VH-VL binders against Uroporphyrinogen-III synthase (hemD). Designs and how they scored, part 9

Target 1, 246 residues: Uroporphyrinogen-III synthase (hemD), of Chlorobaculum parvum (q59335)
Amino acid sequence: MKTVLVTRPKHQAAPFVRELEQYGLSTVVFPTIEIRPVAGWNVPDLTKFAGIFFTSPNSVQFFLKHLLQTAPDELKNLQQTRVWAVGKTTGQDLEKHGVSIEPLPKIADAVNLMADIDPAEIKGQTFLFVRGSLSLGTIPELIAEFGGTCVELTVYENLPPSLEDTQRVKDMLAEGKLDCLSFTSPSTAKNFFEAIGSKELSDSVQIAAIGTTTSGALEKMGIKVDIIPEYFDGPSFAKAIAEALK
Key: E = the ipSAE of ESMFold2; O = the ipSAE of OpenDDE; V2 = 0.75 times the mean of E and O plus 0.25 times the DockQ between their complexes.

## First folded at step 2 (VH-VL)

Design t09 (framework fv_tixagevimab)
Fold by ESMFold2-Fast, scan of step 2:
Structure t09 (fold): chain C 246 residues (1-246), chain A 121 residues (1-121), chain B 109 residues (1-109)
Amino acid sequence: as target 1 above (246 residues)
Amino acid sequence: QMQLVQSGPEVKKPGTSVKVSCKASGFTFTSSAVQWVRQARGQRLEWIGWIVVGSGNTNYAQKFQERVTITRDMSTSTAYMELSSLRSEDTAVYYCAADLGRWLEYAFDIWGQGTMVTVSS
Amino acid sequence: EIVLTQSPGTLSLSPGERATLSCRASQSVTSSYLAWYQQKPGQAPRLLIYAASSRATGIPDRFSGSGSGTDFTLTISRLEPEDFAVYYCQQYHSSPPLTFGQGTKVEIK
């Protein structure tokens, strides 16, 4: 029986594990991205900001949970402030709490979001960027270029896997017990190789990437990718791995 | 008004599957999260899983993850829970419950009436 | 997984008395992710309290929730006849699974 390492976050692993196991594959779950709320920050006076930026559903979730717990009266100020979201899911999470969002960019990234804003609306104004620890600096950089001020608030962080779990995976690799390492994002790949501390793998270990973005990130790290599905979704990825490991 | 209406009772043989529906009305279904919970006679409430309707993202309890699938149809404002490989121990009342767009507050204030699923040989 | 332990298992009281129900978590739960439900025989659960202390719409003010960390309490200040039921706590802090306590039955003495 071939064994596949699943590196996606715990909350996303179960459906993919089910698909792999339906093909007769064994699985080991080793999440390489775990998120944790940042403790100890205070909700700023939201009336001091010309606008607020959110780039992920996680930033919305951790910000709103903390706001509702520690400063629930600020929700009405959030609802009256201009709010930008980089993508549809982030926007929907805000809308669920009565927060209106500015129009979404056609391409769901920070560069395209900022490109849709008149620089005159940014010049001389202060903005809040609600972020995770690994968020890109695109929004603060462009706000500064447009002559504005950006206050950054980190509300969640990405944690590495535990030393104990990492050692178990290292032992399994050394003992030839893993046949395939699967990656569903550039971050899962980067975090995996940082955690194990080595890019040297046995020739018997296959590297699977869910799509071209993840594959490109692996190749930039010097890792050869063996398996990419025809369609970049979980069921197609599981099928491609199963066929390659026959 | 705001309500969840579940499909009627089911009597199933061991090894078969059951699919229970949960139809939402009177609130914005697309902003909701829907959890599924069961309760066997005289037992505690047992969480099965949930779905965030807008994204389709699901989470399942480990006990059920290999046998349960939760889906939704946004055009009909209906959530579904399908449980396969039924055993007599699956005999229970199954409930759906919705958060009324207060996803991050986790306030599940609308509950379905329950669907009795009986598994017997 | 977070285990929720409710105590007592059964609370026998008379109408007019105060009921205090405990829910203890095996690890810290952010208050925003703790809810209390009431269930009567043959009926679906009814949300009473969400975010540890926020009363759900239509719930009488005799019901109140408090607590943080690992210790949460539901208080019914003056029991009415309709309050005799089973009460459950639930946490949403850690998923999967979302977990319920085993329930506290509030019964007539």
Scores: ipSAE 0.000, ipTM 0.385, lowest interface PAE 18.0, mean pLDDT 85

## First folded at step 5 (VH-VL)

Design g01 (from c03 with light chain N92D; framework fv_clesrovimab)
Fold by ESMFold2-Fast, scan of step 5:
Structure g01 (fold): chain C 246 residues (1-246), chain A 124 residues (1-124), chain B 107 residues (1-107)
Amino acid sequence: as target 1 above (246 residues)
Amino acid sequence: EVQLVESGGGLVRPGRSLRLSCTVSGFTFGDYGMSWVRQAPGKGLEWISFIRSKAYGGTTEYAASVKGRFTISRDDSKNIAYLQMNSLKTEDTAVYYCTRESGYDYWEGAFDIWGQGTTVTVSS
Amino acid sequence: DIQMTQSPSSLSASVGDRVTITCRTSQSISSWLAWYQQKPGKAPKLLIFKASSLESGVPSRFSGSGSGTVFTLTISSLQPEDFAAYYCQQYDSYPITFGQGTRLEIK
């Protein structure tokens, strides 16, 4: 069985993986930047908060997924709580899940969001900030400044590929377990070789590029491209890889 | 109000270098990703470079046409984004726009605020 | 790279008309697509993001639809100020790519 490394962005990896697997290929997914759920937290008692703040679609996604899996009855409490979003996309993701939000700020930053809130509504109250590991600390800082208390709940991590995942791919390359490396953009190619730290590949490893721009970027890096599809789409790319790996 | 103002454009000969600046006002600059997009005379839009906020690692992305020649950077203390352009070619002739990506506290590639543009002409 | 194909390349219309511009992508981009308007000598303005979300301050006659590989921008009742160039843009993956543009001109 031949094995293909998929370096597509995480959110579209699954369709490409399915297409490759339909051709009888095995796949390994290796994203450049990983957004990973934080494990081990419990949904707090939402009735204890005067309000809840979200600053990214990722915090909405990971919080709601965990809530629906572990404490689905808490959804009604969330829908009855005041909820703020800093940006338009975050607000829309909350609304798609049936959560009403407070008015968005005219300028999409935490300072302007907090400026729209009467400090009297903050003073002496406790708020929940649902965040990622690298999220901006402006909301907790301003809540404290206005005399409120902010409980911070980290629900996802913004990470480069883990050292464990990177070492796994390095080991697979060294052991001859990867038959094809697939790239769908210049940045997926660049980030792959930066993470691996080497451009020396076994002659048995084929390099696949979805189109001529990605191929050109690889060749500029000194990497020979073996596979380019006739049409620069996912199904054509999967077919070209499958045909080359017979 | 909310503004991006580009500067540093002009007429330069092939092989030379030029640095563009984008001065930002009206929002918390350090919280946003910034891009440069160019438009050759009578042609469409071409994205050339992106820099993430410091909270997201300050990492950069480049179009293949400029990779290795152009460098995007930012100075959050001065509210300025830069594009260092080396080894200029005649095909780099374009209006260069500084843009803010629309995501707050995450990276998203839609551009909600644009500067007026600065013209770069590369000719002998 | 994700290649963006806009149709038509140019379109002639009258005030009050319903206008539709289509954008096709070489691979699925889910909903990671934006639409821009550009008037001669001016910078582009964001109209629609995440395929169907209307940017603040943009008139409700503008709407976006689609997902995957086919997207449309619709102007329900064309106004004089709407004669401009329109561009689609994917932001599913880097490099960011734009369509070739559609020139909307008065009939």
Scores: ipSAE 0.006, ipTM 0.544, lowest interface PAE 9.8, mean pLDDT 86

Design g03 (from c03 with heavy chain Y106W W107F; framework fv_clesrovimab; at its last look DockQ between E and O 0.01; V2 from the best seeds 0.00; counts 0 for: pae O 11.8 > 2, placed apart)
Fold by ESMFold2-Fast, scan of step 5:
Structure g03 (fold): chain C 246 residues (1-246), chain A 124 residues (1-124), chain B 107 residues (1-107)
Amino acid sequence: as target 1 above (246 residues)
Amino acid sequence: EVQLVESGGGLVRPGRSLRLSCTVSGFTFGDYGMSWVRQAPGKGLEWISFIRSKAYGGTTEYAASVKGRFTISRDDSKNIAYLQMNSLKTEDTAVYYCTRESGYDWFEGAFDIWGQGTTVTVSS
Amino acid sequence: DIQMTQSPSSLSASVGDRVTITCRTSQSISSWLAWYQQKPGKAPKLLIFKASSLESGVPSRFSGSGSGTVFTLTISSLQPEDFAAYYCQQYNSYPITFGQGTRLEIK
């Protein structure tokens, strides 16, 4: 009997576990990411910022949800402010709410985003960085180096897996008890390999990604992807894994 | 501006303890993993320990040569990383470097910033 | 543990020479390899990460290549400030390991 590691958040895991188990597979649930909104913050006066940075779809969703609930009049100020997004998905989430974004970087990361900005536009100006708890300090550091001020607003937090659960999964990998690792987002993949402390796995372990975005993130990390479903949904993903593990 | 400064080194007798500190400035300390790397006189580099950021649980890794004797920790409120060294042996004599794990996008694992090192001499 | 072996262990060269240092790993590390330069009495300095990416501020005469188990660091036209020790380092898995080092000396 083959065993599949399920890494998606707990609230999303149960239907996928059921699908896998219907194919006769054993499952181990190891959520590598749990995203929660940060409570107690107030939407700042957006007119005081020369620009606003978003680096993830989660930062957009949690920020806008809170803004629309507590300070809906600030949406017009957001729409009139310069806004940068690191990638296409983040940008599209902002555009759905009438927010225009500055040109996207050719490479979807914070370093390349900042490289595309003339330092003269940063000097002496104040910017807002809407972030998660796991976000890197690249944007604040470069804004400071260019002579600007960066106000950071943490709108969501990532909860890592417990040390006990991580050790259990490490032991299972070492003992050859896991046949497939399944990933449903770039974040679940990145967090998994960070928690495990290894980027290389036994040849006997299959790597499954739900779609091309997750597969692309794994490949950028140097991880070979073995299984991708034809359609990027849970039932199709479970079927592809079951077929590969026959 | 970006700076790692080690302190706490010195001469110590075998079997005793010493705590090294690494004070960080010029970047957001809490966002980065930190390592200790040592170099014995006239020898090469040896990685000793790593601690993840609090967002990744502050979990730790150790080289087999120090596991059970050394403990890495961090205080994000003070921007300090520590290395507690217990049951010191003469073979622990080295320059100890504090290093930052590169973190531009996701875990890179290369050490992009290094302190100048602090010397630990274990002898009787 | 992943064993890292550098060759040569020492090398004498002249300014203007092309210098190549090789690093071999006991098992595949994909591209998770960095190169460092260390001058006497100084801390190491990162030159190359992810096998071939040049660190900011490092001269373009330095380049890295390779994947899997064999990697090379090349200095295309050696300058006086390049005489130093060089180390490769894998960051595929813990424990992190370094090569034994290569000493680059004036001929």
Scores: ipSAE 0.046, ipTM 0.584, lowest interface PAE 7.2, mean pLDDT 88
Fold by ESMFold2, look of step 6:
Structure g03 (fold): chain C 246 residues (1-246), chain A 124 residues (1-124), chain B 107 residues (1-107)
Amino acid sequence: as target 1 above (246 residues)
Amino acid sequence: EVQLVESGGGLVRPGRSLRLSCTVSGFTFGDYGMSWVRQAPGKGLEWISFIRSKAYGGTTEYAASVKGRFTISRDDSKNIAYLQMNSLKTEDTAVYYCTRESGYDWFEGAFDIWGQGTTVTVSS
Amino acid sequence: DIQMTQSPSSLSASVGDRVTITCRTSQSISSWLAWYQQKPGKAPKLLIFKASSLESGVPSRFSGSGSGTVFTLTISSLQPEDFAAYYCQQYNSYPITFGQGTRLEIK
């Protein structure tokens, strides 16, 4: 019997575990992305910013939820401010609330987003970056490089795996008890390797990525991907893993 | 400009404690992991501790030689990393360097910025 | 823990020589290896990361190669300022470990 590590957030793990178990696979759930809203922040005066950056649907969701609950009048100011979103889903969530967004980057990452902005538009201006605790520092760093100021607002945070769970997974890897590591986003993969503290895996461990975005991120980390499903969904992913582990 | 400045070294007797500080300037401290590396007189380099950024849970790693006696910590609001050294032994005598882990978008582990070092001497 | 062994431990050479320092690891570390130079009384300086990538500002006479368990640092034409100690470092996994060092001395 083959064992698959599941790194999805806890609330998403159960359906995927059931799919894997239907193929006769054993599972270990080790969520490497669990999020919670950050308490205690206030919606800033949005009129003070030349523009606002969002890089995750989570940052939009937690920001707008709090805004609508505690400072609903600021929605008008958000609608009147230049807003950048890195990806389609993030942009769509903003547009549902009447927020016009700047053109999406061709490649959905912060480097390409910032490459589309003339540095002269950034110099001497103040921007808001609405972020999670694990969001990359690329946007603040590039804004500073171009002579601007970036105010960062953390609206959600990642819950790291427990030390006990991390040690259990390390032990299982050392003992050859994990046959496949499954990843459903770049963040699940990055957080896994950060938690384990090792970039090297036994040749016997198969690496599964749910789609090309995740496999591309793993490739950039120097990690070979063995399993990618034909379709980007849970059932196809479970099927591809089961077929590869036969 | 980018700088790491260690302080807090000195002469102490075995069994006592010291706290080292690493003051950071010239980069966004909160985005980087930080390490301490020491070098005993006439010896090579020994990595002893690491603390991740809070974005990665602020978790720590220790060399076996110091685990349980030394504690690394950080105060991102002050741009300072600390090394609390308890139950000091004569073999802890070394120059202690504060280092920045290279990389800014994920874990890399090479050390691209080093402080000047602070000397800790543990003797009777 | 990943043991790192450098050879030679000491080396005498003349200005203009080509020198090679080898680092062997007890486990595969893929390409997660760095090289450092340390002059007496100074902090180490990063030369090479990811086994073969040259750090900004480091002279092109320095090069690194290797993967897995065997790595080399090469200085293609030794200059007077290159006489120093050299260390390899793995960063494949924690704990981070260094080689014991190689002293490069004037012949």
Scores: ipSAE 0.006, ipTM 0.550, lowest interface PAE 9.3, mean pLDDT 87
Fold by OpenDDE, look of step 6:
Structure g03 (fold): chain C 246 residues (1-246), chain A 124 residues (1-124), chain B 107 residues (1-107)
Amino acid sequence: as target 1 above (246 residues)
Amino acid sequence: EVQLVESGGGLVRPGRSLRLSCTVSGFTFGDYGMSWVRQAPGKGLEWISFIRSKAYGGTTEYAASVKGRFTISRDDSKNIAYLQMNSLKTEDTAVYYCTRESGYDWFEGAFDIWGQGTTVTVSS
Amino acid sequence: DIQMTQSPSSLSASVGDRVTITCRTSQSISSWLAWYQQKPGKAPKLLIFKASSLESGVPSRFSGSGSGTVFTLTISSLQPEDFAAYYCQQYNSYPITFGQGTRLEIK
């Protein structure tokens, strides 16, 4: 029996696992990251902030999701507020939603972002930092240093794979117990290899990507993709993997 | 398999009540917002109600056409969404669909999963 | 309420044709627009979300574009199974609203 590694978040893994099992495949679920929304926060009056900081795509997604659900009228305020983003992806995601962003820092980190801001613009001003649970405190610290106020809003929490689970996967790879690694997003691919700490895989391990975007990301990482389904959905993906592992 | 199954539709007289159920399987029900969308015979789609995930307060939204008469609710322990319809009118005659808000893109309002619908006919 | 207007209301085309359907909104909805396909007696099927993102399992011949108040659904090469009704939907704000629909019929 062939074994497929499923890298989707836990809440998204079950349907795909079921699909794979229908073909007689064994599965190992290894969420590369667990992302959960934070409950109980309210969208603040965005007009009260001189600017808003986003440091991850997830912060954008979860913030906007909640905003649309609970305070959709604030979207226009967001679009009218100065917004700083760390990272090209974060910036692009904001722009896709009609949000104008300040120039991205050359180096995609909070230190360099803040270095590009005139301290005089921060002094006496209040900013919003939309963050995840694991976000660094660099932005709030620097804002405070410059004489400004930073309100932090945690909109999601993320959990990396445990060291134990990571080691288990490493061991399985080393022992040849995994026949296929399946990826459903560029982030799952990136996070997986970051967790594993190596891109070196046995030739006996097949790499499966649910679509061309994911495949492209893997290829950019130097990982050859062996399996791509006809349609970019769970059932088709499972079918493609099953056929390839026959 | 991800599936939504509506039930509870039927023929009723004006002023009567009816409760629709949407039984969910194949995904973590509590993580998703749910909507009801109806379609009158030969007409287009009309959104009528939405209930948020408990993670976002479990609050509800209604179209003006049903506000005060319809109530959306959910039982996460049973994987069921409900639509209590009171004071039914002839113009409420439609196929009623339950839908899941897309969790893939993390945004509300895109309905990625639909049931096959249940027919409600209000007639004298 | 945000008014959604599709054009045309009906369209006749042949297999292999390039088809374009437009959705206009009474106010800006940014990119919070979805497209659905509905066949007779069936539930709607999500095709496009966030104006231009293709839903999983949807053929690549479908594409969406636009932002603000004007949006377009394009079928690059019409297939027999594509003859159906199409609806745009905004989820920028409540109440959620749909376009009146476009019926795509075989010529």
Scores: ipSAE 0.000, ipTM 0.501, lowest interface PAE 11.8, mean pLDDT 90
ESMFold2 (binder alone), look of step 6: mean pLDDT 92; pTM 0.946

Design g08 (from c03 with light chain S30R S31Y N92Y S93D; framework fv_clesrovimab)
Fold by ESMFold2-Fast, scan of step 5:
Structure g08 (fold): chain C 246 residues (1-246), chain A 124 residues (1-124), chain B 107 residues (1-107)
Amino acid sequence: as target 1 above (246 residues)
Amino acid sequence: EVQLVESGGGLVRPGRSLRLSCTVSGFTFGDYGMSWVRQAPGKGLEWISFIRSKAYGGTTEYAASVKGRFTISRDDSKNIAYLQMNSLKTEDTAVYYCTRESGYDYWEGAFDIWGQGTTVTVSS
Amino acid sequence: DIQMTQSPSSLSASVGDRVTITCRTSQSIRYWLAWYQQKPGKAPKLLIFKASSLESGVPSRFSGSGSGTVFTLTISSLQPEDFAAYYCQQYYDYPITFGQGTRLEIK
């Protein structure tokens, strides 16, 4: 049995883990950026807002999961409220749950989203901004500039990997218990080697990159890439890893 | 008001160097990948170089025709992308466009915003 | 490199016509294809990305279809402003490559 380290964000890891395990591989999940839900918030009365802003797929995922678990009747109010999304992926995640979105900005960023809104529709109104802990302040700042009020609701946190999980992975590397390290973005690769604090790996450890972008980042760090899939998606990546580790 | 404004083009002799600049306004420059695409007179489009955002490691890609001669870079504090062009050849004669990659869909290589272009003529 | 071939290289049409331009790739690129419109003296404008997704602000008469190695751009009811050059572009792998272009001309 070979063991693959999965460095994807936690919310993206499960499908990839299932694919790897279907090939008979063991997996260890070590997200190099850990995204955690913020605990203890209550879904506000959504009828009190003139509109709601989402800027990331994570804000949609964590907000809707909590809403459906704790205040499912509020989904109706969300579906009847004006909702803005900065980009197409965020908008599609909302539409998946029956939420209509206002037209996407021609240019997919917060400044251009706000520029497409008549300031008269902002002035004197209260809006909800569903955010992560490291989200930019562009939307609240522009709402305030236009004379509106922005209530900010932080629904997830971006955290580095825990020291305990990092030490566990270091121990597994030292003990020869990891056969493959898999990376799905330049950031997962960079953050992994920063957290581990060493680029010195046993020759027995294979390095897998989901695509040429991630592979290029690894090679610029001095890390040789052993495995790249034919198609740059999760199922193709799992298959390529399984074939290489036979 | 979103703008990509290229500058630094001109007439230059073979073997010389030029540095093109692309000044960006109206969006958060540091969050996006940037490319240079050129078009020779009366010809089609040719992608020549790309630089990723810092979130994706700031790594670069080059077409074989310019690899080793051209260098793409960015200064996020100034909202400027650069193309350093060395050892210029007559076949480098083209309009050079600065382009933004769509960032929010996670697509590298589809170019949603383009500058007006700057002309580079390499001739004796 | 992934080679991109457009057909036809030029096409003459009248206002109100349905126009189809084809792009063929030397290897599968799945969905990683964009279409651009370029008017004389102007920069290209993105019309379609990910083979079939309409860019914001682009009229619905434009549509894209296809996957793998064969892709089409369709203009369902040609308008006067649509006479331009059209380019397909793959972004499956680097180097990024464009088709040679299709010139759409008035009859």
Scores: ipSAE 0.000, ipTM 0.421, lowest interface PAE 14.9, mean pLDDT 85

Design g09 (from c03 with heavy chain Y106L; framework fv_clesrovimab)
Fold by ESMFold2-Fast, scan of step 5:
Structure g09 (fold): chain C 246 residues (1-246), chain A 124 residues (1-124), chain B 107 residues (1-107)
Amino acid sequence: as target 1 above (246 residues)
Amino acid sequence: EVQLVESGGGLVRPGRSLRLSCTVSGFTFGDYGMSWVRQAPGKGLEWISFIRSKAYGGTTEYAASVKGRFTISRDDSKNIAYLQMNSLKTEDTAVYYCTRESGYDLWEGAFDIWGQGTTVTVSS
Amino acid sequence: DIQMTQSPSSLSASVGDRVTITCRTSQSISSWLAWYQQKPGKAPKLLIFKASSLESGVPSRFSGSGSGTVFTLTISSLQPEDFAAYYCQQYNSYPITFGQGTRLEIK
């Protein structure tokens, strides 16, 4: 019997585990990304900002959920404020709520987003950066460099796996008890290798990626990908893993 | 302007303790992993310790040469990283550099920003 | 621990020369290798990361190559300011380890 490590978020793990186990595979659940809302923040007066930055779909979703529950009148102010998004998915999530976004950068990262803004538009102005706990400080750093002020609002946090669970997985890897590591996003892959403290894997361990975005991230990390499904969904992914591990 | 400024070095006798500080400005300190790297007179570079950001649990790593004697810590509210050095030995004599590990991920683990260093001399 | 061995330990060269420094690792590190330059009395400066990526602000005459266990730093046309010590560093796994250094001297 072959054993598959499931690294997807806890709330998404159970259906995928059931699919893998129906194929006769053993599973170990090790969520490498667990996001939850940050409690206790108040929606700031959005009219006080020259602009608002979002760099992830999660920052949009957690921010808007809280805004609509606690300060729904601020949605109109958000719709009238300049808003930047780093990529298409983040932008689309904002547009679904009637929020117009500034032009997307050609390359979907914070450095290229900031490079498209005239520094004169930042100098002396105050901006809001809606972020997660693992977000990079690129936007606040560049706003400060251009002479602006950046207020940072953390709306979700990433919880690392416990030291006990991490040691168990490290022991299983060392003992040859894991046959396949499965990854459903770049973040699950990145967080996994950060948690175990090494990118070195036995050549007997197969690496499975749910799609080309996750596969590309693993390859940039120097990790060979062995399994990619024809369709980038949970059932197709479980089937591809089962077929490869026969 | 990005700066790392080390302080707390000096002359100390074997067996005693010393605390180094690294004051950070110009970036969001809490988002980055921080390391200490030392260099003995006329010798090469030796990595000593690493501390992850709070988002990754603030966990620590140590070189075998200092494990159990040195403790790395951070105060994100003050933008300061610390290295508490106990049971100092003559072979701990070195320039100690505070470094930023680029990002929180291992593949970004090159040291892209360095302080000027602080000298620790352990001698009778 | 991953052991890092640089060759040569010292090298004499003239301005305009093509200079190559090699770093060998005791275990495969994929491409998780950085190169640093250090001038006397100064902190090290990052030149190359992920084996071949040039750090911002570093002159294009510096380049890195290699993967696995053998890596090379090349300076295509040596300038006076390039006479310094050079170190490779792996960041594949903890503990982080450095090569012993290569001292580049004027002929």
Scores: ipSAE 0.006, ipTM 0.565, lowest interface PAE 8.8, mean pLDDT 88

